# Designs tried in a protein design chat: VH-VL binders against Ureidoglycolate lyase (DAL3). Part 31

Target 1, 195 residues: Ureidoglycolate lyase (DAL3), of Saccharomyces cerevisiae (p32459)
Amino acid sequence: MVTVVAETLTKESFEEYGTIISPDEEISRMQNLEKGANQGTAIKLLQVSQVENKSTSKVPNWNLFRCFPQPHLNRVFTQGSNQAISHSIKVLEKHPCSTQTFVPMGRTSAEVAYLVVVAKEIGNKPDLSTLRAFTCLGNQAVTYGLGTWHAPMIVLGKEEHLDFSVLIYESLDPDRPEKDCVEEHYSDGDVCIII
Key: E = the ipSAE of ESMFold2; O = the ipSAE of OpenDDE; V2 = 0.75 times the mean of E and O plus 0.25 times the DockQ between their complexes.

## First folded at step 19 (VH-VL; framework fv_sotevtamab)

Design q16 (from q8 with heavy chain I110Y; at its last read DockQ between E and O 0.75; V2 from the best seeds 0.76)
Fold by ESMFold2, fold request of step 20:
Structure q16 (fold): chain C 195 residues (1-195), chain A 121 residues (1-121), chain B 112 residues (1-112)
Amino acid sequence: as target 1 above (195 residues)
Amino acid sequence: QVQLVQSGAEVKKPGATVKISCKVSGYTFTDYYMHWVQQAPGKGLEWMGRINPNDGGTRYDPKFQGRVTITADTSTDTAYMELSSLRSEDTAVYYCARDRGYKYGYAFDYWGQGTLVTVSS
Amino acid sequence: DIVMTQSPDSLAVSLGERATINCKSSQSVLYEDNNKNYLAWYQQKPGQPPKLLIYWASTKESGVPDRFSGSGSGTDFTLTISSLQAEDVAVYYCQQYWDVWTFGQGTKLEQL
């Protein structure tokens, strides 16, 4: 049995599992706020997230995920507050041959919109001693590193769904699904997140 | 006990079509892929294609030029391989074979007895 | 397209002696993530369908005699029969299953 309390997503807190695109965090760290792009109407930040490809595909897929909150998660969540809502993780998965980037669409910048649950690997399985969970704002994107174990996307909030644009390189070999995705399953109550 | 029983030998003329059956017993037909393999007289084994009996999904070796069609009938637990526009080079023994998936390798653990197809004018 | 090449095309071995059959793939069939080689070995006697001997390159199929073993990794693989018996006279095939399925051309094993 493992229980983890969800924490706030930041660049530093997530760095062992991948990278994030966190606009307000990035802007607040800049020393120069000049609008030097798009004919003076934009600030361009370079190389904010890392993508990698070890698949046989030379071209990434842009997938669309429409994700639905489970009934007990169809409520308002606030960062920095523990509501004592328990959520059982029944699957962790990894993509051994590609990073995977999730960009949420349709939530406001300050809204807690989804939960990311990640672990590092030991012996071809998730290392549950490294299990962490993060509440993510509607303007934050997440890139899971190569082979990072993660839960399927978990939506938080009162809205009926959350759409994601998802960037991943996939082999799409129908005969060897393990090239794209490997899963580890858990019984109810074995792995829990407190939100 | 797992069995794959194929239909009997056939003699065909060039340009004809042959359809070979492979009836399974001793396991759940829809749980495993079925493959078809060609072996010309005195020659080696050549993979032709496979079917997932659960959803009917197929995959073929391009060298059969779209001449091969693999189907499955889940009501009779029978797979079929149809080879059209027969040529003398298609004279061979044809096998069906079961693939047991990732845990035990995607290799073929049970084979049918083989069906000889002779194509001659 | 992964081409499987066996050597030799044929060999003759005395009863009780070691037989060694080699198989080379044109591309690696090792998946680094699970550390498995996607390779199998089959035995085929005249007038019979092939019989699975080895999968994952080195794992013996149930009921296969202990004298059979598989080894190798990546692109180079070996089937070994430690002490040949008369019933081992057959054609042996390697097969890769990393990308579609392809067989080697076969190796005929004969008794000296």
Scores: ipSAE 0.631, ipTM 0.846, lowest interface PAE 1.8, mean pLDDT 92
Fold by OpenDDE, last read:
Structure q16 (fold): chain C 195 residues (1-195), chain A 121 residues (1-121), chain B 112 residues (1-112)
Amino acid sequence: as target 1 above (195 residues)
Amino acid sequence: QVQLVQSGAEVKKPGATVKISCKVSGYTFTDYYMHWVQQAPGKGLEWMGRINPNDGGTRYDPKFQGRVTITADTSTDTAYMELSSLRSEDTAVYYCARDRGYKYGYAFDYWGQGTLVTVSS
Amino acid sequence: DIVMTQSPDSLAVSLGERATINCKSSQSVLYEDNNKNYLAWYQQKPGQPPKLLIYWASTKESGVPDRFSGSGSGTDFTLTISSLQAEDVAVYYCQQYWDVWTFGQGTKLEQL
C-alpha cells in the first residue's frame, strides 16, 4: 500500500514529471511587468512549457475532456469541510510517444480545480516510490512528460464539471494501442492520495 | 480447448464470389482479432485482413481491398471472409487465425484447418 | 509496408545438425518503449496450417521443443534448431506484427 499526501503544484515540484503553465508563478518572476503585447494590453511569455512528439503523427490532436468530480470529492468542497479525504487510484497510464497537455477552461487561480497524480518509471511500470500528487489551480495547465505515468484526470471542486483542452500526438492505431497509451491497474486501496 | 473450424472446400468460376466461415469455440470470440491468410498452392502466407469482432472494425491488405469483406457474427461466434470477382490467381487455401493482440502478447496462436478455394473456368 | 525477407529460401540439414534460418525486416520491428520485437516464427508442415513457434522474437510458444530458439533484434532475426529432428521438416515463416502484419516468403527446411 502506497499513500501520498497531495501537495501544491509548482513549476519546480513538477519538473521531474513534465512541465506546467502557471501564470501567477511566471508573472511573479518577471522583473518588469511590461504589457508589451496586444498594443499594451497583454503580457506575452514565450515557451513557458514544452511539448514532445515521438509518434508517427505529425499533427497534434486537440481533444476535449469534460470531467466530473467524483461524488465523494465533490461533497467535501460543497460542504466546505477541512477534513482530509482519501482517494484511491485504480489506474496509472503513460503515453510513450507523446506528451499530454491539459489546459483547464473556465476556472481561476482562486480555487483548486483538479488533482494530478504522477510517477516515474522503473522498468516498464510506474515506480510508486516516486508517486506524487498535486492540487492544481484552475488557471494552471499541466503537461505530462513523455512516458510519465499519471492517473486519469481527477476533478475537484464544487462545480458540476471542468473542461479541458487536451493536446496530444496520437497514432490512433487500434491495432497497436500501446503506441498511444499503456496502463497499469491497481486494486482499490493499493494507491491512495490524501487530499 | 480453443478451436477454429472452417467451412469446406469451394469450387468457383471466375467472377464469382466465395464466402468462407470460421467458427470458433473454447474462448470469448470478441476478445481476439480474427485474421484471414491466403496461401496459394506451393506459395507462402499472405495476410488478407482482420476483424475486431467486438466492434466489427476491419482492416485489409491493399492487395485484397475492394474485393474482400470480413465479417463476424457474435451470436454464432463465426467469422466470415467473402472474396468477390474471383480470379484463377485466387485459387488457394484460406486460413482464419486468432490474434492474441496486445493484451495477450500478439501473434497468431490458433489457426483454422484451412479452406481450399479453386477458381477454374 | 514492412517487407520481410527470409534466407535461405531452402535449406537441407542432416539429422542432429543445426539449422539456421534468417529473417530481415525492411524496417525495425523493435518498440523502444517496451523493448520488444514484434516478430513471430511459424512452422508449417505439409497439409497443415501454420503453427506458432516463437513470438516477441525469442519467446517460445507453449509446447515448442527446446531445440527451437529465436534471436535477434531490430531488423535481423534468426530461428535456430539446435539439433534437427525428422519432424522438423517443414516450411518456416517469420512474421512481423509491428505495422499491420506481413510474412516472410518462407524457408523450406528439408532433411539432408
Scores: ipSAE 0.898, ipTM 0.949, lowest interface PAE 0.5, mean pLDDT 95
ESMFold2, look of step 19: ipSAE 0.594; ipTM 0.835
ESMFold2 (binder alone), look of step 19: mean pLDDT 93; pTM 0.946
OpenDDE, look of step 19: ipSAE 0.792; ipTM 0.898
ESMFold2, fold request of step 20: ipSAE 0.618, 0.631; ipTM 0.846, 0.848
ESMFold2 (binder alone), fold request of step 20: mean pLDDT 93, 93, 92; pTM 0.946, 0.945, 0.946
OpenDDE, fold request of step 20: ipSAE 0.896, 0.894, 0.893; ipTM 0.948, 0.945, 0.948
ESMFold2, last read: ipSAE 0.587, 0.588, 0.618; ipTM 0.835, 0.833, 0.846
ESMFold2 (binder alone), last read: mean pLDDT 92, 93, 92; pTM 0.945, 0.945, 0.944
OpenDDE, last read: ipSAE 0.893, 0.896; ipTM 0.948, 0.945

Design q17 (from q8 with light chain T59E; at its last look DockQ between E and O 0.60; V2 from the best seeds 0.00; counts 0 for: pae E 3.0 > 2)
Fold by ESMFold2, look of step 19:
Structure q17 (fold): chain C 195 residues (1-195), chain A 121 residues (1-121), chain B 112 residues (1-112)
Amino acid sequence: as target 1 above (195 residues)
Amino acid sequence: QVQLVQSGAEVKKPGATVKISCKVSGYTFTDYYMHWVQQAPGKGLEWMGRINPNDGGTRYDPKFQGRVTITADTSTDTAYMELSSLRSEDTAVYYCARDRGYKYGYAFDIWGQGTLVTVSS
Amino acid sequence: DIVMTQSPDSLAVSLGERATINCKSSQSVLYEDNNKNYLAWYQQKPGQPPKLLIYWASEKESGVPDRFSGSGSGTDFTLTISSLQAEDVAVYYCQQYWDVWTFGQGTKLEQL
């Protein structure tokens, strides 16, 4: 059995698992905030998250995920605070041939909107000793790195759903769906997150 | 018990069309792919194509693409293989076969009894 | 396309002796990310449909006698019958299912 306490998503805390798009974090680290892009109405930050492709496809897909919070997660969460809510993970998955970027849509930067659960790989399975969980704000996106095991998206908050735009390269072989997604299943209670 | 029962032998002329049925019993027809395999007399096995009975999706070996049509009728739990523009080299036994998907290796665990199609004269 | 080549085309083995059939694929059928070889073995007797023996290269199908075993990885695979029985006289086929489905040409096993 493994239990981990969810922590705040930051660029540094997520570094071993992938990259994130975290606008407030990026802006807060700049010494000069001049708006030099988009005819003087934007600040452009380059290469904040990179995608990788080892699939047979040369073009990525943007998929749409509409995710629904489970009843016990349908409440307000605060970044950096332990709510003492337990959540059991039943599956971890990886995308062997692509990074996968999830961009939430419809939440504010003031709202904890979803939970990300990740692990590194040992052999061809999740290394549960590296299991971590992160509470994510509505304006933060995550890119899972190659070989990063992750749980399906877990929505937090009072809203009925959370939509994600999801960027991934997929082979879409109908006969071999495991080329795009490999899964590891767990029984209730084997892998738990305290939020 | 699980069974795949195929229609009887056919004798055809070159240029004709044959349609072979494969009736399923003993399992849920829409849960598994159905494949068709050709075996010419004294020859080995040759995969022709498959259907997902759940959504009707098909895939064919390019060698047969354009001449073979695989269908499924979920109301009668029956798969069909239709081969058109028959040639003498299409004389063969034709099998339907089930695969169990990823967990058990996509291999063909249950086969029909075979249907001999003879194309002559 | 992945071509499956069996060797020998035919072999004769005395009852109680070991039979070994080889199968080589033109490219690897090992998926490293799940560590599975997409390879099966079938037995076919005259006038009968094929019968599945082995899947995932080494996993024995239910009801298959213990004398049958599969081994190998990547591009080279072996079906072994440790002690030949009279009922094992048949044609044996390997099959890959990594990219579509293709069969080897068959190996005829005869009693010597």
Scores: ipSAE 0.423, ipTM 0.769, lowest interface PAE 3.0, mean pLDDT 92
Fold by OpenDDE, look of step 19:
Structure q17 (fold): chain C 195 residues (1-195), chain A 121 residues (1-121), chain B 112 residues (1-112)
Amino acid sequence: as target 1 above (195 residues)
Amino acid sequence: QVQLVQSGAEVKKPGATVKISCKVSGYTFTDYYMHWVQQAPGKGLEWMGRINPNDGGTRYDPKFQGRVTITADTSTDTAYMELSSLRSEDTAVYYCARDRGYKYGYAFDIWGQGTLVTVSS
Amino acid sequence: DIVMTQSPDSLAVSLGERATINCKSSQSVLYEDNNKNYLAWYQQKPGQPPKLLIYWASEKESGVPDRFSGSGSGTDFTLTISSLQAEDVAVYYCQQYWDVWTFGQGTKLEQL
């Protein structure tokens, strides 16, 4: 039985598992907020997240995920809440040959919008001793590193759904699914996240 | 006992169609891919195609694409291979074979006894 | 398509002697993530269907005699019979299952 408490997603806290696109963090670190892009109407920051491809595909896929919060997660989550919610993880997955980037759509930085659960690898399985969970804001994107173990997307909040644009390289070989995704399954209650 | 039992030998004329059956026993039919392999007399093994009996999904070798149709009847635990527009070169023994899948190495561990198809004018 | 090429096409070996059959793939069949070689060996005797001998390049199928062994990785593989027995006379095929499925052309093993 493994239980972890979710922590706030930051660039530094997630760096062992991948990269994140965190606009507020990136902008806050800028010394000059000059709008030097789009004829003075935008701030452009390059290479804020890293993508890797070891698949046979040379073109990434943009996939769409419409995710629904489970009943116990269909509520407002705020930082500093006195109410702790437990959530059981039943599966961790990895993509051996590609990073996977999730970009939430239609949410703001004022919202705790989704939960990310990750782990490192040991012996070609998730190392649960390295299991970490992160609460993510609506304007933060996450890129799982190559081979990083992670739970399928978990949506938080009172909204009916949260949409993600997802970037990934896939072989799409129906006969060799392990080229694109490997799963590890857990029994209910074996892996729990406190939110 | 796990076994694959195929239908009997066939004699066909050029241009005709042949349909061979492969009946499964001793295991859950829908849990494993079923493959078909061609072997001309005195020649090697050639993969023709496969079916996932669970969803009916098929994949064929381009050499046979357009002429071969693989089907599965889950009610009778039987896989079928239909080859149309038969040619003399199609004279061969045809095998069905079970694929163990990823967990067991993707190898063909169980084979039918083979069905001889003779194509002659 | 991955092309499998066996060598030799045929060989004759005396009883009790070592038989070696090679198989080369035009593309690597090693998956680095699980470090498995998607390669199998089959034995076929006249009038019989093929029989699985080796999978994952080196794993012996149940019931296969100890004198049979598979080795190799990536693109080069070998089936070895340490001491040929009379019942080992057959045609042997390698097979890759990394990308679809393809067989080698076969190697006929005869008794010298």
Scores: ipSAE 0.844, ipTM 0.917, lowest interface PAE 0.6, mean pLDDT 95
ESMFold2 (binder alone), look of step 19: mean pLDDT 93; pTM 0.949

Design q18 (from q8 with heavy chain Y102F; at its last look DockQ between E and O 0.87; V2 from the best seeds 0.00; counts 0 for: pae E 2.2 > 2)
Fold by OpenDDE, look of step 19:
Structure q18 (fold): chain C 195 residues (1-195), chain A 121 residues (1-121), chain B 112 residues (1-112)
Amino acid sequence: as target 1 above (195 residues)
Amino acid sequence: QVQLVQSGAEVKKPGATVKISCKVSGYTFTDYYMHWVQQAPGKGLEWMGRINPNDGGTRYDPKFQGRVTITADTSTDTAYMELSSLRSEDTAVYYCARDRGFKYGYAFDIWGQGTLVTVSS
Amino acid sequence: DIVMTQSPDSLAVSLGERATINCKSSQSVLYEDNNKNYLAWYQQKPGQPPKLLIYWASTKESGVPDRFSGSGSGTDFTLTISSLQAEDVAVYYCQQYWDVWTFGQGTKLEQL
């Protein structure tokens, strides 16, 4: 049995597993706000997240995920809450040939909106000793690095659903699914996240 | 015992259609892809197409695309290969073959005995 | 499509001698993620369906004699019969299953 406590998502904490798009962090680190765009009505920051492609496809797909919180997760989560919730992870997956970016839609930085669970690889399997979980704000996006093991998206909050725009390179070979996704399954309670 | 039993030899005229059956026994029909392979007399093996009996999904070699139809009847554990607009070049032995899939190596481990189709005017 | 090319088209080998059949793929059939070669070898005797000998380029199918072996990686593969037996006279085919499925043209192995 492996149990980990979820931690707050930051650029530094996630760097071993991929990259994140964290607007508030990025803006706070800006020394010069003069990188104006759109005739001064926007701030443009380049290459805030890294994308990699080893698939046969040269064009990425924009996919849509509408995710629903499970009953025990269909509640308001706040940082520093005294109420810990346990969530069991039943599957980890990786994309051997592509990064995968999840961009949440319609949420704000004031909301803890989703949970990210990641692990490094050992012997073509998830290394559970490196398992980490992150609570993510509604305005933060996550890019799983090439081959990074991760749980399918886990939505938190009182809202009915959370939508994600997802960027990924896919071969879409129906006969070779391992080109796009590899899964590792776990029994209930084997891998638990405390939120 | 796992085996694939195919229907008997066929004699057809050019332009006709032939339908060959492959009956499965000894394993769960829907757990494995079924492939069809053509072998002209004295020639090599040519992959024609496959079906996933679980969902009926098919994939064909472009050489046969438009003329070949592969189907599966899960109620009888039988796969079918229909080839239309027959030509003399279609004279061959046709095999059904089970694909073990990723877990067991994607190889064709079980084969039918073959069905001879002769196309002659 | 991945094209499979065998060499030679035919060969004659004396009993007890080594037989070597080569197979080349037009593209690599090695998947780097799992480090497996999506390559199989089949044996076909007259009037019989093909018989699986080797899969994953080098793994022997159950019941295959020890004298058979598969080797190679990427685009170049070899089937070896260390000591030819009379029952080994047949046509041998390589097959890739990385992208769809394609066979080599076959190699006819005869007894010298």
Scores: ipSAE 0.820, ipTM 0.912, lowest interface PAE 0.7, mean pLDDT 95
Fold by ESMFold2, look of step 19:
Structure q18 (fold): chain C 195 residues (1-195), chain A 121 residues (1-121), chain B 112 residues (1-112)
Amino acid sequence: as target 1 above (195 residues)
Amino acid sequence: QVQLVQSGAEVKKPGATVKISCKVSGYTFTDYYMHWVQQAPGKGLEWMGRINPNDGGTRYDPKFQGRVTITADTSTDTAYMELSSLRSEDTAVYYCARDRGFKYGYAFDIWGQGTLVTVSS
Amino acid sequence: DIVMTQSPDSLAVSLGERATINCKSSQSVLYEDNNKNYLAWYQQKPGQPPKLLIYWASTKESGVPDRFSGSGSGTDFTLTISSLQAEDVAVYYCQQYWDVWTFGQGTKLEQL
């Protein structure tokens, strides 16, 4: 049995599992907020997240995920408060040959919008001693690193759904699904997140 | 006992079509892929294509130029391979073969007895 | 398009001696994530369908005699018969199943 308390997503807290696109965090670190792009109407930050491809495909897919909160997660969550809501994880998966980026769409930047759950690997399985969970704002995107074990996306909040644009390289071999995705399944209560 | 029993030998004219059956017994037909393999006289093995009997999905070697059609009838546990626009170089023994998926390798563990197709004018 | 090339095309070996058949793929069939080589070996005797001997490059199929073994990784693979018996006279094929399915051209093993 493993239980983990969700923590705030930051670039530093997530670095062992991948990279994130965190606009407010990036902007807050800048000494000069000069709007030097798009004819003076934008600030351009380069290379904020890293994509890697070890698959046989040269072209990535953009997939769309429309995700729905479970009833017990269909409520308002606030950064920095512990509401003691328990959520059981039934599956962790990895993509051995590609990073995978999830970009949320349609939620405000001030709302806690989703939960990411990640683990590092030991012996071709998730290393549950490294299991961590992060509450993510509606303007933060997550890129899971190569082979990072993660839960399917978990939506938080009162809205009926949250859409994600998802970037991943896939081999698209229907006969060898293990090239793109490996899963590990857990019984109810074995892996729990407190939000 | 697991076995794949193919239909009997055939003699065809160039331009004709042949349809070979492969009847499954001793296992659940829809659990495993079925493959078709060509072996010309005195020659090696050539993969032609496969079907997933569970959903009917197929995949073919383009070398047969769209002339091969593989089907499955789950009501009779029978796979079929149809080869059209026959040429003299299609004279061969044709095998059906099962693969057991990832756990035991995607290799072909059980083969039919083979069906000789002779194309001559 | 993974091409499988066997060597030699034909081999004659005395009873009780070692037979070695090589198979080379045009690209790696090793999946580094699971450390499996997507390669099989088959034996075919005249008038019979092929018989599976080895899968995952080195795992013997049930009922295959201990004298048969497979080795190698990536692009280079070997089937070894440690002590040839008369019933081992056959044509041997390697097969990759990393991308689609393709066979080597075959190696004819004969008794010297």
Scores: ipSAE 0.530, ipTM 0.813, lowest interface PAE 2.2, mean pLDDT 92
ESMFold2 (binder alone), look of step 19: mean pLDDT 93; pTM 0.949

